# Miniprotein binders against Putative pumilio homolog 16 (APUM16), part 8

Target 1, 332 residues: Putative pumilio homolog 16 (APUM16), of Arabidopsis thaliana (Mouse-ear cress) (q9fie9)
Amino acid sequence: MANNNSFSMSTMFNTIQEILNEEPLTVPSPPSRGGYSLFHIRKAEMDIQRIFNFMTGSEDLKDDISVLDTGTLMWMASLMTSDCDYFMVITTNKNGSKTLQKLMGMSDDMDVFFFEAIMRLFIHVMTDKYASYVTIQGMRVFQQDKRELMYDQILRYACFLAGDQYGCIALNEIITDLDDPYYRDQLLDIVANNALLLSNDAYGNFVVQHVLKLRDSRCTRNIADKLCGYCVELSFKKYGSYIVERLLEAGDVPMATVVLDLLACKTEMLIRLARSEYGNFVVCKALELTNEILTADLFYGLVNRLMPYRHLLHRSPRSKIATILDSMSVPN

## First folded at step 3 (miniprotein)

Design u01 (from uB with E10L D17F E67Y E74L D81M)
Fold by ESMFold2-Fast, scan of step 3:
Structure u01 (fold): chain B 332 residues (1-332), chain A 118 residues (1-118)
Amino acid sequence: as target 1 above (332 residues)
Amino acid sequence: DPSKIEELILEAYQLMFEALKLIEKAIRTGNPEQILDAMREILKVARDALEIAKEAIRSGHPDMIEYAVWLLQLAMDYARMALEIAKEHGSPKLIQRAEDIARKVQELAERIEKLAEQ
């Protein structure tokens, strides 16, 4: 790809296909003593087809890579990163992505080529199912200076990535792997600060759920603070209810935040929630956990609000709430 | 209409993705003209955010107003980034056009904030 002509991905695929369809041409063999020299094949090792076949064809490349000399590896890295479209063809291919990941971390000189290519195509790489793992690998094996620049890019695009179908998966892997406390805390703060909006998003809710599974007390409390006042509304929604259940499971302040939201809402809303498809699981879990943890004031607060409507709750499909309330009633 | 809000959110994300790809292309090629294309996509995101806010008020979903504010904050942040690139590499005319788009995004932000107050 040059500035004044655009090599498209389809043009690259067509070129590779044309090379694959060509019959190999060989020079006449010398008398068999010193071995056969495949002069044309050796020169063809510089072509795109050879690199593409190597990168995408092998299932186990550990031994193949280890026998290649440093000059050959450096040449391959330089060539495959010289064109953005070519790099994307390799990185978005399942086998190509895996092979590239094995090449990364082998030498600092080689890693410069991969780092620069990833940084030029950061959004394209991070939003692809297979290419995103190339970036994740770079964050694991590159030198500290390169990793910090990659962390800065993640922070810059975190909210966008959280809303993308593949970006949210990659972001969750990065959150799990990120040991640098400064960048980890900044990333967790971005998720927590945007928790209400992400919890309502088709993909962002998976990021909030993932962060809650880490059981980081500071971050979980920050998420609970940002969701305070909205726990009832979230509990009516499929993924929102999962997030609220996670806050309840965290106990302490997050659990109290959820239960206080339930107690603060109008009785009609609480009964509607208890009878709803997803909200009934939230109300049930709130009752079970407040009873189990011996938070008597919160447990009896919920029981007192629900008890006058126990007969309506009995008529709700598959609710355990009525069973819990019945256990609090002594036969006359 | 909840399905209308979902459609607008999906459209806003797709427009944002297109804008970010154009910003990456502008950086890679050193061609600042693509920054204007990116900023036009960002402006469409801001317009979708306003429509989400209006629909949220009409349908009684105040939680979606917060979503609209969030999309708008992203649009403002990326418009600022694009404007910085335009100022660094662009002609005075391109900078002026980029500033005009950034101002329109800010005007939409003010409209959404006023709706959120209601």
Scores: ipSAE 0.013, ipTM 0.476, lowest interface PAE 7.8, mean pLDDT 78

Design u02 (from uB with E10Y D17L E24M W70E E74F D81L)
Fold by ESMFold2-Fast, scan of step 3:
Structure u02 (fold): chain B 332 residues (1-332), chain A 118 residues (1-118)
Amino acid sequence: as target 1 above (332 residues)
Amino acid sequence: DPSKIEELIYEAYQLMLEALKLIMKAIRTGNPEQILDAMREILKVARDALEIAKEAIRSGHPDMIEEAVELLQFAMDYARLALEIAKEHGSPKLIQRAEDIARKVQELAERIEKLAEQ
């Protein structure tokens, strides 16, 4: 609730994500090499540097990567995945990520190297702006057995990824791309089960918004159930208000959940919400939709709560609510 | 006592922040020792959740059990995440210790669920 003397779980989740975002993952320095002669070390360094330059070079230099000999491609794949730092340097580079994505799906044997590297570095690659697209590409082009193992990893880390700046973007793209209804439904269930936490998160709210845009009736209802009791709190916040508005638009049951939360709160809180920067849009939409759907009990419940204070609502910069109320009281 | 419940919630919040920091550190460094530290903090959160649930019932405020359930959901989700990281990077002994902590979190979850039914 908005009580300044009490603790809020929603506030806690937002604070946790802010702290995590302030501690970006750092790629560790490559481990020291042992058991090599000086000449051998120089040769290996020149080989990996050559691969690095090829992979991260300008777009114009990558036009004909598909014409490379399979033996050369296997050598490159083996070497660039031989060390976790090598793989991360390539995948976190904009051009390196793009080039690697072009190599993926060309050969099952080569894909084994990329798959193993992605699985070992899963959280690191999924939370990077460019590397995350390498994982998404793998889920599109790898063989079914590898894709299913990657789906399992997404399910395992879904809530954590949803709270990450780049992980949430990748997760939304994966949700959109998932053709397997079994894994898609499980992923949607994870989002719904964590809807309260995610809706109050700096990045997780985008995942909840994205899922609601899918118009999956079961998932939307589950999200509404999890947000029941919290719709007023969310409506004071920019992205929380967007989520609540989507629930209002999502059908009779989600709409009723939101409106009943509005009706359950104290009148003082409801008026504050109606006059707030973001909550006014929620209250306005609740009035419009309950009137349009002919849910008279919910509509008049809102009208009766707001009408005594319509003078204050007229003095708000956002006076659309006042306009609706006035249309109900002025005889024609 | 609402004041006591608020204090327990605040303590659990701080413990969960520390657990997440340790999990992120374990991911960055590949050091599985940090995973066990994180799981110990998560276990403390689960214990605080049980105390919140007990106090809510004792004080006649069963509506506050919702806060305990939310904290428990955090503890269970992050204990599972930490356990999976331990399975990927840890020794069999480390995995066993992580599984033992995850089991204790699950036992606390079952106790809170039984209290919520009352």
Scores: ipSAE 0.000, ipTM 0.173, lowest interface PAE 18.1, mean pLDDT 76

Design u03 (from uB with E10F Q14L D17W K21E W70L E74Y)
Fold by ESMFold2-Fast, scan of step 3:
Structure u03 (fold): chain B 332 residues (1-332), chain A 118 residues (1-118)
Amino acid sequence: as target 1 above (332 residues)
Amino acid sequence: DPSKIEELIFEAYLLMWEALELIEKAIRTGNPEQILDAMREILKVARDALEIAKEAIRSGHPDMIEEAVLLLQYAMDYARDALEIAKEHGSPKLIQRAEDIARKVQELAERIEKLAEQ
């Protein structure tokens, strides 16, 4: 066979139309045990293979889909969602996910099949790199009643999703898109309430960082409150230090929370932090921001603690702290 | 065009997922070639971040540059982690290729930083 992918897709479309136009067996006489069920199983397997080939083909299927009638679309939706494995094979495929996203929102009746499948497979869909976008699309295009049930599932599993390599990215997209104030605020509260756990997690830290980028004052202050007492510990860690730096930049209250933690720790720990691989950036940022904003008591509190050890800080190759301290000793 | 920026962000996160999967596979199987595949996906994320920054400026939405900066931060962090794994388990030729990709990510980072300042 010398047919290319474009001709294959056209053939599949015609095959789907032919299947829909087949006369159903209205009142069959049951055959001997095994015969009739095996026939139905084989026909369903053949039909789903045609759908798999159609759905996982070219990403340019958008124009082909617009030609399909309502009956064909309903049949496809019903068959794709009739088995959990069928739905997952399509949604975990890059092209299949993108094609399914284009089918969503075209018909409320068709969306019922997709919604029910997503709800049955919620965690599996949300933790897959391609299938998660099917759920995100549903939250954008489904009717409000279905979206609210999906939001309830997000609230229920938010911490689990935040700790997953793909779930955390999907959760961040949902947080950004969520325009319902009730569900948005509840989701932000869950992130803030679990900020310490998430900030120490390999993937959850991305969620905390993303939420801080939204510059929601209430949520940022709640995160700062939950991390109060832990800013020094977090600053020794790679992603924890990034979160602490974002809190320093997030306004007076979060900045004060971080700087007061630095001032509350013992001098030995503060010097160790200032010389550490990640903590030196936190101490440097704290000095820069407290000096820039003219919070003199916080700035001089840090300077007074660090200045006696300036020579030790100069011996740390990556430290900018020594340069800042030196600028305090040079007359203008 | 906000729609184009959203498409670039989607593609960038998709590439980041691919990179993380390849890094985990390289660690589990001990196959250093998967690290180069991961670093190529990381480089694509850095390129998408630059396009996001350019489109944000061009379309009059410079407030969206923060998304490009975050993607860049992840790209640089993963490139550094992947390079360390390459140095520990890879051949000298693989390490040289990994260093080249890491340098290209850094070059893109400098370009985004200049755009973010404007």
Scores: ipSAE 0.000, ipTM 0.273, lowest interface PAE 12.1, mean pLDDT 78

Design u04 (from uB with D17L E24Y W70E E74W D77L R80E D81F)
Fold by ESMFold2-Fast, scan of step 3:
Structure u04 (fold): chain B 332 residues (1-332), chain A 118 residues (1-118)
Amino acid sequence: as target 1 above (332 residues)
Amino acid sequence: DPSKIEELIEEAYQLMLEALKLIYKAIRTGNPEQILDAMREILKVARDALEIAKEAIRSGHPDMIEEAVELLQWAMLYAEFALEIAKEHGSPKLIQRAEDIARKVQELAERIEKLAEQ
């Protein structure tokens, strides 16, 4: 069959890098509503520096917010979101991020400013340690229409975020929190469809591992299907071996996919895997689970291939494989 | 003489390394003679391992038998590997000759296991 070649992570990555490297554009201020008085703000000579100091201060913001009128809050929200740099300085600050999270959900009118700023700076916000929590909070407290637009952006950039050091953490939190079956299933499908690439990525492997921990049978089977033929190669690698071990634990079908890969490889490779730093845990788990679940053909298939070399396995560091084989051996 | 047994074991491991090099060369070049050459060296290692085990018992150094057993299991592993490569790249005649050598290695393995039990 013709392979699906529509996805290119390198093309997507290059496009996103161009967006991130663009010169900061002056963001126009959102339209102000008629009927609001801002005289007291002008009198106080409130500026972005005061807002910055207020937002990034270490004090509990709840008491201070309660004394501010709606017009003052709207003015502050408008000003702090009027420039990309203003918003990013606040959101990438640990205290600023926490303070902004407290302001979100208080007023739908105010949330419009925060939503628009997040959407303009989506990738920048999602790939920062503290700013990503602002987006996660928006997905929890904003009105349904805004949340759906944010979910659409997550779907659009899911693979890029999975490969980012902070984006992968934020993506995993979003996957856990998503209660909308449509968006959840679409996001899980994107992870599963890219499982081979992500399993070999420095950060993407954490996303695959997280998804497998959810124990979603459909997604897990899709991941197993995509990793079929690659389970031995992955098992020699630290994080790849963790993914393969989780597939072994995930039920009869994913377990069989892994074990059949082990049985399909050359005996030299299987013994080398069984003696390797990470692969020995995979082979040991395959033996334990096939024995426990009573999949006799798979269990004895592994035993028959490993048994002639049990002495080599005994002399490998800290392998439990030899102990299992000894329990099945006749005195020879 | 423990020094003599140690020298024999060292020589046998060097033969195994040469056999492995020949297997990799056979894979790269697709040369059937190199697969058989590798298997002949492996068979020699297996024969030497059995003699090492016998000599260890006769000379009162039974602690050296474990090294001979390990060496033999490496010979078994690489004989099977070479046979698998022969089946992928070789003619029926090459496969038959490789199977004959692998069987002889297995026969030697059965003999050393019986000696190790004593």
Scores: ipSAE 0.011, ipTM 0.548, lowest interface PAE 9.4, mean pLDDT 80

Design u05 (from uB with E10M D17Y K21D E67L W70F E74L)
Fold by ESMFold2-Fast, scan of step 3:
Structure u05 (fold): chain B 332 residues (1-332), chain A 118 residues (1-118)
Amino acid sequence: as target 1 above (332 residues)
Amino acid sequence: DPSKIEELIMEAYQLMYEALDLIEKAIRTGNPEQILDAMREILKVARDALEIAKEAIRSGHPDMIELAVFLLQLAMDYARDALEIAKEHGSPKLIQRAEDIARKVQELAERIEKLAEQ
């Protein structure tokens, strides 16, 4: 039956975005200390401004962090994380993000403040171009128990992050860096299980492409399984064609899945694909790889379908398909 | 023109992933020709960033100027990495061509920075 994967994905992301927009980043945290006088509140506001100026200052201050005593670092961490807005202003600033990354891992007690703030603001941090690196740094330097809780959050929000313009970049870096086999396999399974929706998404397709570059045979086969029946549709699209080409390059079952989709479609559709801007590269690669891997049934299946249209294929600019067909000894 | 900006962003992201793949292959295979291919992709990212910045100014989208600056920063970082590999493994001609491309990325960076200040 007909479905609308792009619409379904868009609707899901729009719903999540509406929830995020309704979430008050300014929700006051329960008082971490006893009630404050007006004087103490004003003093804290002045101190927060000083911290903002320090954290967002130029890179010249990088080496100065190492000379700060533990008490000062704890005080700074406490104030920076005392309010969601304060934390976000610092983490979304290029210099603030870099400075925070240098503070992380210096003290377990200090890391508790950063960890809790990141966990509370997880989606907002992960979908910002600078703040996301704070989370990535935490996954590298925090204690194992905190890192595992962060991995759980990545698993929970993986599909949403994949569809975000900055979240997809951060997710790909996490996928590359993730050394825990259990969490790595779970994350790869989530990407593979959602491969059809992600491959049709403006940003999610880059996550699928990235995962395919890892050359993980189990994950690649799972992706191929989920894209079975859709390889022709994807091959007409610029980024979808790149995904299909990577499945062909993986060989074995993924390559067979792509080629069988090509062979199952109607001749008119196959010729249209072979002459299309992006699909011609897919058909060309399918011919080249099936010939090289000696999968004669798949290779000749493609040749026999394309050969009657050899003259039309010669008229397509930059196409190697006609050249491959011409190299065959069978005249048409 | 949101459609044009979205297309440029997607192209820049694809070019970045292609450049990283080429850099990795150059390291693995020791074939420095892939470094020039990577640097050409990086230069295209920088050009896309400039087009995003110009379109953002034309259409009144300041958030897209920030994205252009971010993409440009990534292009500069990757160009630096690729240039170091070229210097370590490449011929004098390869190094010169890599330096020429890095200089063009830097020139585009200066143009985007001037636009961002407006």
Scores: ipSAE 0.028, ipTM 0.494, lowest interface PAE 6.4, mean pLDDT 79

Design u06 (from uB with E10I D17L E67L W70K E74I D81L)
Fold by ESMFold2-Fast, scan of step 3:
Structure u06 (fold): chain B 332 residues (1-332), chain A 118 residues (1-118)
Amino acid sequence: as target 1 above (332 residues)
Amino acid sequence: DPSKIEELIIEAYQLMLEALKLIEKAIRTGNPEQILDAMREILKVARDALEIAKEAIRSGHPDMIELAVKLLQIAMDYARLALEIAKEHGSPKLIQRAEDIARKVQELAERIEKLAEQ
């Protein structure tokens, strides 16, 4: 006989029925001398433990949630958000986060509880692996007034969130989802204005990469402007080189910014870059793209700088640069 | 040194994120000791801003002084917020300690302002 420790459908229904069949539904009050007795407080603590078991259970709760009446859902929402620690325990749990996301958007009255809890714990929920999904869901399903207040918090903390392991992931998803031109443009401007810092950060570089994938011309040009003078230094680094490669692919102006940085650096630095683990991909891409889109001045500028050192580039085990240079020779 | 400036800014941003989390906890729990922890992180941010300004001058990158000023303005704003929370919930001793930290942040601000004038 194997006992499955996963929350079963039977256990869920029994828990809900027990709560529903008790004479009053108990909701915690704010700390005050008037109102609920100690008995009511203790009952609320027992009820929240049952809600924890329900919310954090391993079963698919979509159909189960649809069976619950509005009064039960409102009571659950109120109790889950009555204490910040209750909300954090539920939202930082993988199943609790998923279940809470399904409850959000069902009722504007219920969403008030979730919105207030998210806003009170904004940085904590945004920097947690599972709780951040609850905030993202709120930004998708809440009424416009609540979404705008959440967007204001994102703008206020975007740079700090970008540097966090989970905050950067959540921020990228929010950037993708954001349809409001005002908030979208401001958020993209914040990323662009901090592009040099973020490109060098362990997590922030993923935000810069993500924004460049959106192929927003204004934002990409702003990023290129902020990284101007630093493209060579970034190209020696793993993630910095990915950012520089995306700038090369992003159109004529960002490409020119990168290539002009390559042409402005000292010859010994350019050759070192062309032979480096990550920089060789940048130099190769610069050659390929300047040749492909017929920017002959930039292409031949690079060729003229690299050609005298083709013998050193042929000794690079990971570079196509030598092959490109060789293709410029006319066979006798 | 541009790489040293980058490292200082990354550190300062991480310290600010920690300070913000401590401020949220203090507001939620009413625990004023968490405000002192937040203010200590803010003071570290202000110190990093001064080091950024010094490195900017030493390395010939005066444009980076603007970044140090911006980071310091953020640190001062959150030190002020933390001090207001300390005054609301804290004991006289805790308020005095919070005021001492806020004063040190202000002193660092004055030092950066003098460097920016050069």
Scores: ipSAE 0.182, ipTM 0.615, lowest interface PAE 5.1, mean pLDDT 79

Design u07 (from uB with D37L K44F E51Y W70E R97E K104W R111L)
Fold by ESMFold2-Fast, scan of step 3:
Structure u07 (fold): chain B 332 residues (1-332), chain A 118 residues (1-118)
Amino acid sequence: as target 1 above (332 residues)
Amino acid sequence: DPSKIEELIEEAYQLMDEALKLIEKAIRTGNPEQILLAMREILFVARDALYIAKEAIRSGHPDMIEEAVELLQEAMDYARDALEIAKEHGSPKLIQEAEDIARWVQELAELIEKLAEQ
């Protein structure tokens, strides 16, 4: 029953990092020369420099963009996507990314250049703080055929993106915006199937948390199933405890999965969890939710195991658990 | 480590942005359930402020406690705003849950104030 059809996060991360490292992203060197006069070289350099200055040099370019004619926009789109380094210099710049996002969706012909550049540089764009929002914008404004090809790439690299500092943020935006049930369900299934690896990852945990916030019953139950047996271990960790608390809040079945994990552990471990910096919030929430729902076996199972150690739990913020237990020791 | 504390602050602001999006959605759609979800996200932000303050003390960077206090003040302000929306549109049960969360945020604020005095 130890079936695991997902790749190791570390193995997948290393493989993709090797691919990325084979194409280092650098600022563009001056254009290579091949029989051109100095005049032609200088003109080409001046043209791309003007685009860089326009795209990256001003924070608010909304009014300036509205006055540009179609020919100028097409020329700019063609030139800035003619070289991978040119496109990356623009998209990884805060102002350049914002300006490019405003240009996207204005013309299907222009969008072809942006789409092709994004697809060619997909992982590089998706794992950059500012460039990732260019891809998100494309998924919002491009024609359906282009969006579907971009969704296929998201599905292909979902776990890697989830483990990346900026890719996880972009992936969460895409999950929220995604209205196509097929791609949404496939993406949610990938997250759920990899929930244990992602929950223990420095960035992947944010994707699991985000998906739980969507309150999708099927996906939440699948996540609970994958985390069954690991809820105590996760609850000792900052973001792991947030995931476990979200499961407790997600309905009767996920709540039961978490509480049964708490009840299955040794009393020593349960008390250590209740006194821990992060786990005390999990135990407190488990008590509050099981008491409110009147699941007597689960509530009293926790109370009976914690009560003998009430004196050890009278420490802030752990004092809230002690307060609940104290309320059970007085008549009325 | 100041860079670690800065990362924790960035993470807390990401949770705050999510809470604000839920508040906006609640106003736009008239769904008070989104306010309760926003309140829960604000509670996580308040807890992150406490963790930032503790890490600042542990690492010997008391100057970073000010950042935790500022983040907490924003969390408290948004919690008050969200609670008012809950009172206008929510059921008595939802209002009670939102009030309980607001009290928890206040308790965390008192803990951070106590830590700032050490």
Scores: ipSAE 0.278, ipTM 0.711, lowest interface PAE 4.8, mean pLDDT 80

